# VHH binders against Transcription initiation factor IIB (tfb), part 25

Target 1, 335 residues: Transcription initiation factor IIB (tfb), of Methanocaldococcus jannaschii (q58192)
Amino acid sequence: SVDYNEPIIIKENGEIKVVKIGELIDKIIENSENIRREGILEIAKCKGIEVIAFNSNYKFKFMPVSEVSRHPVSEMFEIVVEGNKKVRVTRSHSVFTIRDNEVVPIRVDELKVGDILVLAKELPNIEEDIEIDKKFSKILGYIIAEGYYDDKKIVLSYDYNEKEFINETIDYFKSLNSDITIYSKDLNIQIEVKNKKIINLLKKLRVKNKRIPSIIFKSPYEIKKSFIDGIFNGKDAKVFVSKELAEDVIFLLLQIKENATINKKSINDIEVYEVRRITNIYTNRKLEKLINSDFIFLKIKEINKVEPTSGYAYDLTVPNAENFVAGFGGFVLHN
Short names: E, the ipSAE of ESMFold2; O, the ipSAE of OpenDDE; V2, 0.75 times the mean of E and O plus 0.25 times the DockQ between their complexes.

## First folded at step 12 (VHH)

Design q01 (from k04 with T52D S57Y E100R S105D Y107F; framework vhh_5c3l_4; at its last look DockQ between E and O 0.01; V2 from the best seeds 0.00; counts 0 for: pae E 22.0 > 2, placed apart)
Fold by OpenDDE, look of step 12:
Structure q01 (fold): chain B 335 residues (1-335), chain A 120 residues (1-120)
Amino acid sequence: as target 1 above (335 residues)
Amino acid sequence: QVQLQESGGGLVQPGGSLRLSCAASGFTFSDYAMSWVRQAPGKGLEVVSDIDRGGGYTTYADSVKGRFTISRDNAKNTLYLQMNSLKPEDTAVYYCAADRYYWGDEFDYRGPGTQVTVSS
């Protein structure tokens, strides 16, 4: 079972989104009229939810969830692997390693520092035709990374030295006949934009502040790429204060066959996450199947005993796969 | 009208505990990251702790790590700060602050503050 805060990418009613597994399962159980109890375990049937799981060919696909469950728990283990990807799981839960050139489950309580774990190298990339162009996608990335919007205005913040991006933003909104106000404070430039049409579009797209909109996860590759360029401002690394946004970004990167490392830093006494895009993916080339798999193989750096976030542990049943992808960085977990 | 109102401050002895609350109104509370900031006499504004919109992620200043706990109840539009093992250096006016975007020491909204005094 996994901790409440572990992120999981789901497809629900045609929408792809990243959610906390605890929020998802609590909602399902609490709204269920038919809860099965097995000891301390609460089980609910569910429909219409798909998660990412690997098949016998070591390829990821969306697969339906048949049941969700939760049970009280008093301890969790946090596993940290190379690149500082992390997941919190129960002692008896299984993750995946490589033995005898095969991907096999291993219990968390059997793990040691230095062991190899299987994580996602690539996630399924769903592409639908959407009414978003590349320019808007990039600007949307800027908004998500360095701005916010409400019913009245869009606000974006830039470093004074980011002149190219500032100008790009200004030009874009000017081209739309927007009301733009620019403020300078210290070494920071603030752009305020009033444009009802764009604000309405953001609402229509269900854009939330500091989250990647669901529509982006289903957008064409070029739109995803442009959005990511907006998020990173054309750089290889970006600092996020929002852990959720960092998680979203990592999953999106995986959809476009990019990977990343995560570094925890402190800026002005605020803990932040630096996501760094990497081009080199390390794989174990023992067998062709492993080489051609959707997996990346990373060493465990740390195993830490931690307290559960909610006092509950959570699990999913994925028929015919018995696994699913979850965690900060795309861990493959046994169900 | 947007309102943030802190409560729970007061005088406490070193090693004591206080629980601060912040009641929010006039805006969508769940859309904002929340922070506790403090200002000690003669010092600048210091961020004490942050919590994301859903409450799943929290940060703390090094000076308060292990002693303070930030939490929120979005259903009640309330932010909390449990302060344990208080020290004289924790003496300050504590402010509740809301921010839609994550940068710097600027906040969209900030309360009037509540005085916390730690003294023997």
Scores: ipSAE 0.000, ipTM 0.207, lowest interface PAE 18.4, mean pLDDT 87
Fold by ESMFold2, look of step 12:
Structure q01 (fold): chain B 335 residues (1-335), chain A 120 residues (1-120)
Amino acid sequence: as target 1 above (335 residues)
Amino acid sequence: QVQLQESGGGLVQPGGSLRLSCAASGFTFSDYAMSWVRQAPGKGLEVVSDIDRGGGYTTYADSVKGRFTISRDNAKNTLYLQMNSLKPEDTAVYYCAADRYYWGDEFDYRGPGTQVTVSS
């Protein structure tokens, strides 16, 4: 079972989004007319939700969830692997390792530092809906990474020394006949943009501040790539204040066959997350099925006992696959 | 040459129904968001409803919510407006409009309109 805050990418009602597994399952259970109880375990049937799971060919697909569950717990274990990817799970929960050239489940309480775990190397690249072009998708990445919007305006904040980025932003919105106001205070530049048509488009696309919208998770590779380029502004690393945005970005990078390392820092008493893009793969394996898989193999760096976030642990059932992808970095978890 | 042509207007009694159609040609219909816009006698233009390129996201003016339904058939290059429970206040010229990028206060294309009259 997994902790409340663990991110999971889902497909629900035509939307692809990253959610907290505990928030998802609590909502399903609390809105269900029929809850089955097995001891302290609460179980609800689930329809219309898919998660990412691997098949017998070691390839990831969206697969349906049949049931969700929760139960009280008093402890969790945080597993940290190479690249500082991490997940919090119960001691009896299974993850995947390699044994005798096969991918097999292993219980968390049997893990040791230095053991190899199976994580996602790449995720399915779903290519639906094509309402936006590359130029707009790049600016959308800027907006989500560097600013916010509301019903009246888009606001972007830049360091004064980011002159090229500032000029690119201004030129783009000028080309759309936008009302632009620039505020300079100390070493900070704030750009305020009024353009009702762009704001209406963001609302129609259900864009949320500091989250990757579903339209991007469903977009063609080139649109995803342009959006990521907007987030990173041509650099190989980006610092995020929002953990949820960093988690979204990790899942999106996996869709475009990239990977990342994660560094948690504290700057001015604010927790931030540095995401650094990489293309390196751990070690090659001799078995052709493993070499051609959607898996990456990473060593465990730490196993730490931690407190559960909500007092509950959460799980879901993926019939026939008996696994799903979740956690900060794309862990493969057994169910 | 871009062409938008509305049809299906006419005279109807209060409480009645009409279905408007808009046939599109001369552009890639599935690349455009579509709207119905109306102008009542002596009034300004009112956006009645919008629909995105794929048909999955729709909006309605408060005055028509629950009574009107916008839809599109991208295979037939046609936009529709089903108007139920019509009121005298719905009397207007109804225009079909297209916008490729959902940008600005102007539409890229607008048709000549079709008259809808709701009266006893």
Scores: ipSAE 0.000, ipTM 0.107, lowest interface PAE 22.0, mean pLDDT 85
ESMFold2 (binder alone), look of step 12: mean pLDDT 89; pTM 0.898

Design q02 (framework vhh_7pa5_2; at its last look DockQ between E and O 0.01; V2 from the best seeds 0.00; counts 0 for: pae E 19.5 > 2, grease 25.8 > 24.2, placed apart)
Fold by OpenDDE, look of step 12:
Structure q02 (fold): chain B 335 residues (1-335), chain A 120 residues (1-120)
Amino acid sequence: as target 1 above (335 residues)
Amino acid sequence: QVQLVESGGGMVQPGGSLRLSCAASGFTFSDYAMSWVRRAPGKGPEWVSTIDRSGGYTSYADSVKGRFTISRDNAKNTLYLQMNSLKPEDTALYYCAKDSYYWGDEFDYWGQGTQVTVSS
């Protein structure tokens, strides 16, 4: 079972989104009229939800969830692998490792530091035809990373030295006949934009502040790429105050076949998450099937006993796969 | 070295009450969820109730909900089952079971059981 806060990509009613597994399952169970109980385990049937799982060819695809479950728990284990990707799971839960040239499940209580775990190298890149151009996508990325919007305005924050992107942003909104106000304070520049059309578009797209909108996850590769460029502003690393946004970014990167390391740190007494894009892929090159898989193979750095976030552990049933991708960095988990 | 010793069983009339106890030793009692399981003659084992390690969460089979209450005293390493409004269908050998890890359906140790007979 998995901790409440573990992120998971779901497809629900055609929408792709990243959610906390606990939030998802609690909602399902609490709204279910028919809960099956097996001991302390609460089980509910679900329909219309798909998660990412791997098949016998070690390829990822969206697969339907048939049931969700939760049970009370007192302890979790946090597994930290290379790149500082993390997941919290119960002692008896299984992750995946390599044995005898095959990907096989292994219980958490059997794991040791130095063991190899299977994570996602890349995730399914679903592409739909959407009416978003590359310029807007990039600006949207920046809005989400360094800005916010409300019913009246869009606000973007820049470092004084980010002149190129500042100009790009200004030019973009000017081209749309926007009302623009620029504020300077110390080494920070803030651009305030009033454009009702763009604000309405953001609302239409269900853009939430500091979250990647679902429309981006199903957009064409070029739109995703442009969005990522906006997020990172041409850099290979970005610091996020929002853990959720960092999680979204990591998943989006995986959709465009990019990987990242994650570092939690404190800046001015604020907890932040640095996501660094990497081109290096760690893999076992001895096995062709593994090389051609959608997997990345990382060593365990730490195993820590931790308290559950909600007091519950959560699980999904994925028929015919018995696995799903979840966690901070794309862990492959047994169901 | 793990030992689970059940007591408190007996014969009662329908509608009667019994309180079962399980004395645990050989492991850190407070670190594990505990359960009661029963086996009626000619039937397989049936899960009855589970309590988490802290006692903050309890669950019951539908067949005993509202009638049975599971509790524990970690200071005494003892598990309890208060059984009220007993029915003939409750007749079984009742086992105390140590949970493997908070799942409530996996047990690694069982006691010898205490017999509960509900008969007029």
Scores: ipSAE 0.000, ipTM 0.237, lowest interface PAE 12.1, mean pLDDT 86
Fold by ESMFold2, look of step 12:
Structure q02 (fold): chain B 335 residues (1-335), chain A 120 residues (1-120)
Amino acid sequence: as target 1 above (335 residues)
Amino acid sequence: QVQLVESGGGMVQPGGSLRLSCAASGFTFSDYAMSWVRRAPGKGPEWVSTIDRSGGYTSYADSVKGRFTISRDNAKNTLYLQMNSLKPEDTALYYCAKDSYYWGDEFDYWGQGTQVTVSS
């Protein structure tokens, strides 16, 4: 079982999004009329939700969830692997390791620092016809990373020295007949854009501030790539104030066959997350079954006892697969 | 400090056999895949063979398949390469390399090498 705040990418009613597993499961249980109790476990049937799980060929796919569960817990274990990827799980929960050229489950209470864990190297790249293009998707990345929008306007903030990007933003919105106002104070530039057509499009696409919208997770590779270029502003690393946005970005990077390291920092007493892209990941090609897998194998750096976020631990059942992907960085978890 | 020491090279006639050894120290040997790499005179490095951490899976370059056998003894922190039916083109400096499943590098560390010379 996993902690309340652990991120999980799901498909629900045709939408792809990253949610907190505890929030998802609590909602399902609280809305169910048919709760089964087995000791301390509360179990509810689940329809219409898919999660990412691997098959017998070691490839990830979206697979249906049949049941969700929660149970009280007094302790959790935070496992930190190379790249500072993290997941909080119960001591009795199984994760995956390698034994004798096979991917096998292993209980958390059997793990030691230095052991190898199985994580996601890449995730399924879902491609649907969508109504946005590369130019818009890049700008959308800028908005989500460095701005906000509401019913009236889009607001983007820049350092004065980011002149090329400021000009790119102005040129793009001018080409769309937008009302543009530029404010400057000290070394900060704020661009305010009023365009009813663009605001209505953002609402139609269900874009939320500081979250990657479902349409991006379902978009063609080139659209995902342009969006990520907007997020990172042409750089290899980006500092996020929002942990949820950083988590979204990592899952999206996995869809485009990239990866990342995570570095938690304190800047002006604010906890932030530096995500650094790894675009030239190199995997050992000598183990036939494993080299063709969607897996990356990472060494455990730390195992720390921690308190549960909600007092509950959460799990879900994926029939025939017995696994799912969750956690900050894409851990493969046994169910 | 990671240390890899190759041995067992020498002069052999075509069709002969040699067994190379690599003594490993400075890391938990049983946690890592290990490889043999060779460098022929005037040529760049050529991957020869890899064995996973448990010894349960092995792979070979096409040029040595069926003739070479990689193995390991995790209790002795030692990697082996049994070379049979040796050919003149097998003449090279053979290196033991620490392999990794991790991102970032294919081979982390190399030994000093042991010379294999196949000549009639």
Scores: ipSAE 0.000, ipTM 0.145, lowest interface PAE 19.5, mean pLDDT 84
ESMFold2 (binder alone), look of step 12: mean pLDDT 82; pTM 0.837

Design q03 (from k04 with D31S R53S S57I E100K E106D; framework vhh_5c3l_4; at its last look DockQ between E and O 0.01; V2 from the best seeds 0.00; counts 0 for: pae O 17.6 > 2, placed apart)
Fold by OpenDDE, look of step 12:
Structure q03 (fold): chain B 335 residues (1-335), chain A 120 residues (1-120)
Amino acid sequence: as target 1 above (335 residues)
Amino acid sequence: QVQLQESGGGLVQPGGSLRLSCAASGFTFSSYAMSWVRQAPGKGLEVVSDITSGGGITTYADSVKGRFTISRDNAKNTLYLQMNSLKPEDTAVYYCAADKYYWGSDYDYRGPGTQVTVSS
């Protein structure tokens, strides 16, 4: 079982979203009219939700969830691997390692520092035709990373030195005949844009502040790339105040076959997450199947006993796979 | 028609307390997880607190943990946020939000918001 806050990418009604597993399962269980109880375990049937799981060929795909469950728990273990990817799981839960050149489950209580864990190298990249161009996608990335919007305006914040991006933003919105106001305070520039059409588009696309909108997860590769470029301002690293956004970004990167390291930092007493894009963090692969797999293999750096976030541990049932991808960085977890 | 309406906001001094309420109508309130979210000037939307549909589980942002308490009364279709030990940093528009499937920044419904200002 996994901790409440562990992120998981789901597909529901054709939409791809990153959600907290505890939030998802709590809602399902609490709204269920038919809960099965097995001891302390609460189980509810689930329909219409897919998660990412690997098959016998070590390839990821979306697979349906049949049941969800939760049970009380008093302790969790946080596993930290190379690149500072993290997941919190129960003592008896299984993750995946390499034994005898095969990917096999291993219980958390059997793990030790230095052991190899299996994580996602890449995630399924769903591409649909959408009405988003590259320019808008990039600007949307800026909005998500450094701005916000409401019913009246879009606000973007830049450092004074980011002139290129500032100009790009201004040019884009000017080209759309937007009402633009620029504020300068200290070394920060704020651009306020009033454009009802764009705001309506954001709403239509169900864009939420400081989250990657679902539409991006199913957009063409070029749109995803442009969006990421917007998020990172063309750089290899970005600091996020929102953990959830950092999680979203990591999953999106995996969809475009990019990986990242994560560093939690404190800046001016604010907790932040630095995501750094990387091309290769893989360990040596011995077998062709492993080489051609959708996996990366990372060493455990730390195993920490921690308190559960909600007092509950959570699980999904994925028939025929008995695994799913979740956690901060794309851990493969046993069902 | 779905409606969420926040109330209880206002001006308070640092260290003071406020209790926000959200009245819900037009949907099955008891079937939705509820959240308080806030937006400070020049900042993005921040999740403050969440509560499951049945009220069994609550979560808080680290910035408000120990100071804020979320609760709900499903019989009254009302969500509450008790805010104690308020700080200037808590100044924001506070929104009540409902989500059927998951918590976070993606909500099915959201109220117009109530202003909370903490200032000496």
Scores: ipSAE 0.000, ipTM 0.191, lowest interface PAE 17.6, mean pLDDT 86
Fold by ESMFold2, look of step 12:
Structure q03 (fold): chain B 335 residues (1-335), chain A 120 residues (1-120)
Amino acid sequence: as target 1 above (335 residues)
Amino acid sequence: QVQLQESGGGLVQPGGSLRLSCAASGFTFSSYAMSWVRQAPGKGLEVVSDITSGGGITTYADSVKGRFTISRDNAKNTLYLQMNSLKPEDTAVYYCAADKYYWGSDYDYRGPGTQVTVSS
C-alpha cells in the first residue's frame, strides 16, 4: 500500500491528470454506496478510472481500475533511488527488482541499500488532435512556470540575456494583434500583454492552478516537447516551488521519452525542487524483452521509516496486470 | 585500483579521422556496458555511444551516426571509438565510462578524458 500524497497519473472522463492517490481513493470511498470490508480494509468498486500498468511485454498502458482500498497504518517506508526519486510504501508492499535476469516482485521489508529497483523509462504517449499550436504551447509552458495573468493582462519576465526568447514572445503576441508594453529594469525585461482572447483561454485551461493542463498530457509529441521547452526556457534544469508541478513535469517528460533527476533544496527558507532533464540510452545486455521494455533500473540509496501522511495506506486493483505506476519519479508498484 | 585511461586524442583537420582507446583495469571489464561521453566547451555531458558488455548492441547519438563506430576487445580490456569525417562540432573532451547493472544518471567508473580538437 501507498501513502496519501504519492502522485499517480490517471485517465478519468477523457482527462489525463496527476493526482494524490489518497485524495482520489478517499473521494471514491466517500461517494460509494457499497463499501466492502475485509478486516481493516475498506474496499470500493471503481468505474471510469484508468492508471498506468505494464503488460506481459513490459510495456506501459493505461488500464482500468476495478477496486480501490485503504486501511489504517502506523508506519511507512520511504525508498529513495538514484536521481532522488522516491516513494512511500508499507513494509509488506512489493516493488519490482531484477533477479536471475527476470523482473520479479520483492517485499519492501526485504530490500536493502544497493538493491536494484524497476522504474518507468517512458510512459504511454496519448495523442489527440488539439487546437493548440507549438508557439502557444511554448508560451503556455513559460506562463505556468514563471508568468502570471489577471483579467486584464499577462506578465512575462525574462533575463535581459534571453534575447531570442524575448523576441519570440514579442513576435508571437504581435501576430495576434496584442497590446504589448515592454519594461526594462536593471537586468530584467518585463513584457506586459493585453489580449482578452488569450486571457480567456488561460482561464479555460485553469492556468492559475499552476498545473499541467490535461490537453497537454493528451497532445502530440511536438506540442508536448514545445511546452516542456517553455517550462525550462531552453535550459536543462528548472527550479520549482510547487512539488505538484515538478511531479507533473516528471510524468510529462516520461511521455516524451526523457527522464530527470530531482534535487530538493531550500532557498530563502522555501523548499524547492530542482528538476534536471536527462536524455540517456537505455541498454540491457541480459534479455531481449528487457532491452525493449519501458523500464529503467535504479539503485536504492536510502530506506527510511516515516510517518503516514493521513493515517491510512492506499491501494488499487488493476485486473490481470497486478501493478501500477506511482510515486515521485515513476515507481512500478505491485498490487 | 579501478582505472580507465583514454588515449588517441589530438588535433585533426575537419574531415579527418581519429581512433580513441580506453584501457581498463581493476574490474571485470567483460561484465560492464561501456560508453563514450563527451563535453564540448560550454556544454554539458553528451553520451556519444554505448556498447553492451558482450558487444552485441551498440547505440549512437544522432549527431555522430554513420561517422563514429564503437567497439570493444574483452580479451584486451579495451574500448574503442573510431571517429571519421570529423567536424569542428566534435571538439570536446571524450570520456570512457562503465556501467554494470543500472542505467541511472551516474556511471560506476569514468576516466579522466582525452582532448579531441577539430580545426583548420
Scores: ipSAE 0.000, ipTM 0.157, lowest interface PAE 17.3, mean pLDDT 85
ESMFold2 (binder alone), look of step 12: mean pLDDT 87; pTM 0.884

Design q04 (from k04 with A33R T52S R53S G54E S57Y E100T S105D Y107F; framework vhh_5c3l_4; at its last look DockQ between E and O 0.02; V2 from the best seeds 0.00; counts 0 for: pae E 19.9 > 2, grease 24.9 > 24.2, placed apart)
Fold by ESMFold2, look of step 12:
Structure q04 (fold): chain B 335 residues (1-335), chain A 120 residues (1-120)
Amino acid sequence: as target 1 above (335 residues)
Amino acid sequence: QVQLQESGGGLVQPGGSLRLSCAASGFTFSDYRMSWVRQAPGKGLEVVSDISSEGGYTTYADSVKGRFTISRDNAKNTLYLQMNSLKPEDTAVYYCAADTYYWGDEFDYRGPGTQVTVSS
């Protein structure tokens, strides 16, 4: 079982989003009229939700969840692997390792520092026909990462040396007949844009939540890539104050066959997350099934006892697959 | 014939810097994950840092984090370790190691090592 705050990418009612597993399961249980109890377990049937699980070919797909469950716990274990990817699980929960070129489950209480775990190298890229073009997608990424808006205007701030991106932004909004005002002070350029149609679109996409909109998770590769380029503003690394946005970005990177390292920092007493993109990812295995898999294999750096976030641990039933992807960095967990 | 040859070790005062190099030949360097591993007197082997075959993913032991930087140049078949703010506890023989697998604690190839001594 898995801690409350662990991120999981789901498909629900045609929307793809990253949620906290505990929030999802608590809501399903609290709204269910037919809760089954088996000892300390609370179990509810689940319809209309898919999670990511691997099949016998070692490929990830969205697969339906049949049941969700929770139970009280007094301790959790935080596993940290190379790249500072992490997940919190119970001692009896199984993760996946590799043994004799096969991916097999292993219990958390059997792990030691230096052991190899299986994580996601890539995730399914769902592509739907959408009306958001590459230029808007890039600007949307920048708005989510650095910008703000209200009922009247959108405000974007740039460093003076980002002239190509500044010109792209101006040209785009001019093409939409927007009212544009440009302020320049020292090494900072501020672009103020008035366009009610665009502001209404940002509201529909819930951009104030500072989360990746579902339409981006369902977009073609080129749109996803352009959005990511907007978030990173042409750089290889980005510092996030929001852990949730950093988690969203990691899952989106996996959809475009990229990966990242994660560095937790403290800046002015605020914990932040530096995410650095990695675009050329290769398996370190020779067997073709493993080379062609959706897996990456990473060493354990730390195993630490921690307190459960909610006092509960959470689990999902994925029929026939018996696994799912969750955690900061995309861990493969046995259910 | 596989060869890994470390260089750049020596005697340095606390707070100083050294840059280690490892020249590789006899295998396809760009296919291998590379590591720096050290052994202090009377102690076991400690993995100091790892770098992926293409150079995009790195890890560091907590004892060196923020002070050491691993890098590689696949065109020159060379692995590097930039060591800054050196401390007496960094004194060790430093080995260059190569591995195509994440399994276990063992490496496919390891060099003869280079001595780093941090002393006043």
Scores: ipSAE 0.000, ipTM 0.136, lowest interface PAE 19.9, mean pLDDT 85
Fold by OpenDDE, look of step 12:
Structure q04 (fold): chain B 335 residues (1-335), chain A 120 residues (1-120)
Amino acid sequence: as target 1 above (335 residues)
Amino acid sequence: QVQLQESGGGLVQPGGSLRLSCAASGFTFSDYRMSWVRQAPGKGLEVVSDISSEGGYTTYADSVKGRFTISRDNAKNTLYLQMNSLKPEDTAVYYCAADTYYWGDEFDYRGPGTQVTVSS
């Protein structure tokens, strides 16, 4: 079972989004009219939700969830692998490792530091034709990464030395005849934009502050790429104050066949997450059978006993696959 | 033709031991993960134990952990299950199964099974 806060990418009603597994399952169970109880386990049937799972060819695809479950738990284990990707799971839960050139399940309580785990190298990249151009996508990335919006204005914040990005932002909004106000305080530049059309578009797209909108996850590669460029300001690393946004970004990167490392830091007593894009895929074992897989093989760095976030552990049933991708960085978890 | 044939089953008293064997032919034995599965009367199919293609990884159901040992001899194309401290609850038809990859409870091949009965 998985901790409440573990992110999972789902497809629901044609929309792709990243959600906390606990939120998802709690909602399903609480709204279910027919809950099955097996001891301490609460089980509800689920329809209309798909998650990412690997098949017999070691390829990821969206697969339907048939049931969800939760049970009380008093402890979790946090597994940290190379690149500082993390997942919190119960003692008896199984992840995947390599034995005899095979991907096999292994219980968390059998894991040791130094063991190899199987994670996602890439995720399914769904592409639909959407009415978003590259330029807007990039700006949207900027807004999500460095700004916020409300009913009246869009606000973007930059370092004084980020002149290229500042100018790009200004030029874009000027081209749309926007009302722009620029504030300078210390080494920070703040751009305020009043544009009702763009604000309405953001609302229409259901853009939430510090989250990747669902439409981006199903956009064409070039749009995703432009969005990522906007998020990272064309750099290889970006610091996020929002853990959820960092999680979203990591999943999006995986959709475009990019991987990343994550570093948790404290800046001015604020917890932040640095996501660094990597172009080289780390593979511990170079076996031909596994070369064409959608897997990356990473070494465990740490295993920590932690308290559960909600007092519950959560699980999904994915028929036939008995696995799903979840966690901060795309862990492959046993059903 | 792919063939799996179990042997070694029979009647044994509680606390007794049996050793099952499975002879494989018609496929590359060393490329497959092997499993022992069992079906008790009125119950569904249960995976008892798994062993990876080269024998470097083994798993056991909680109900048999510490009592059963799975092993294989790839040179002989044979799978084994040493069953110690047998209990009446272990009574079932035991099947040898082969699978190329870890994929749930579905197997590429399965033998006809051998009866194991634990009774006083």
Scores: ipSAE 0.383, ipTM 0.754, lowest interface PAE 1.2, mean pLDDT 90
ESMFold2 (binder alone), look of step 12: mean pLDDT 85; pTM 0.859

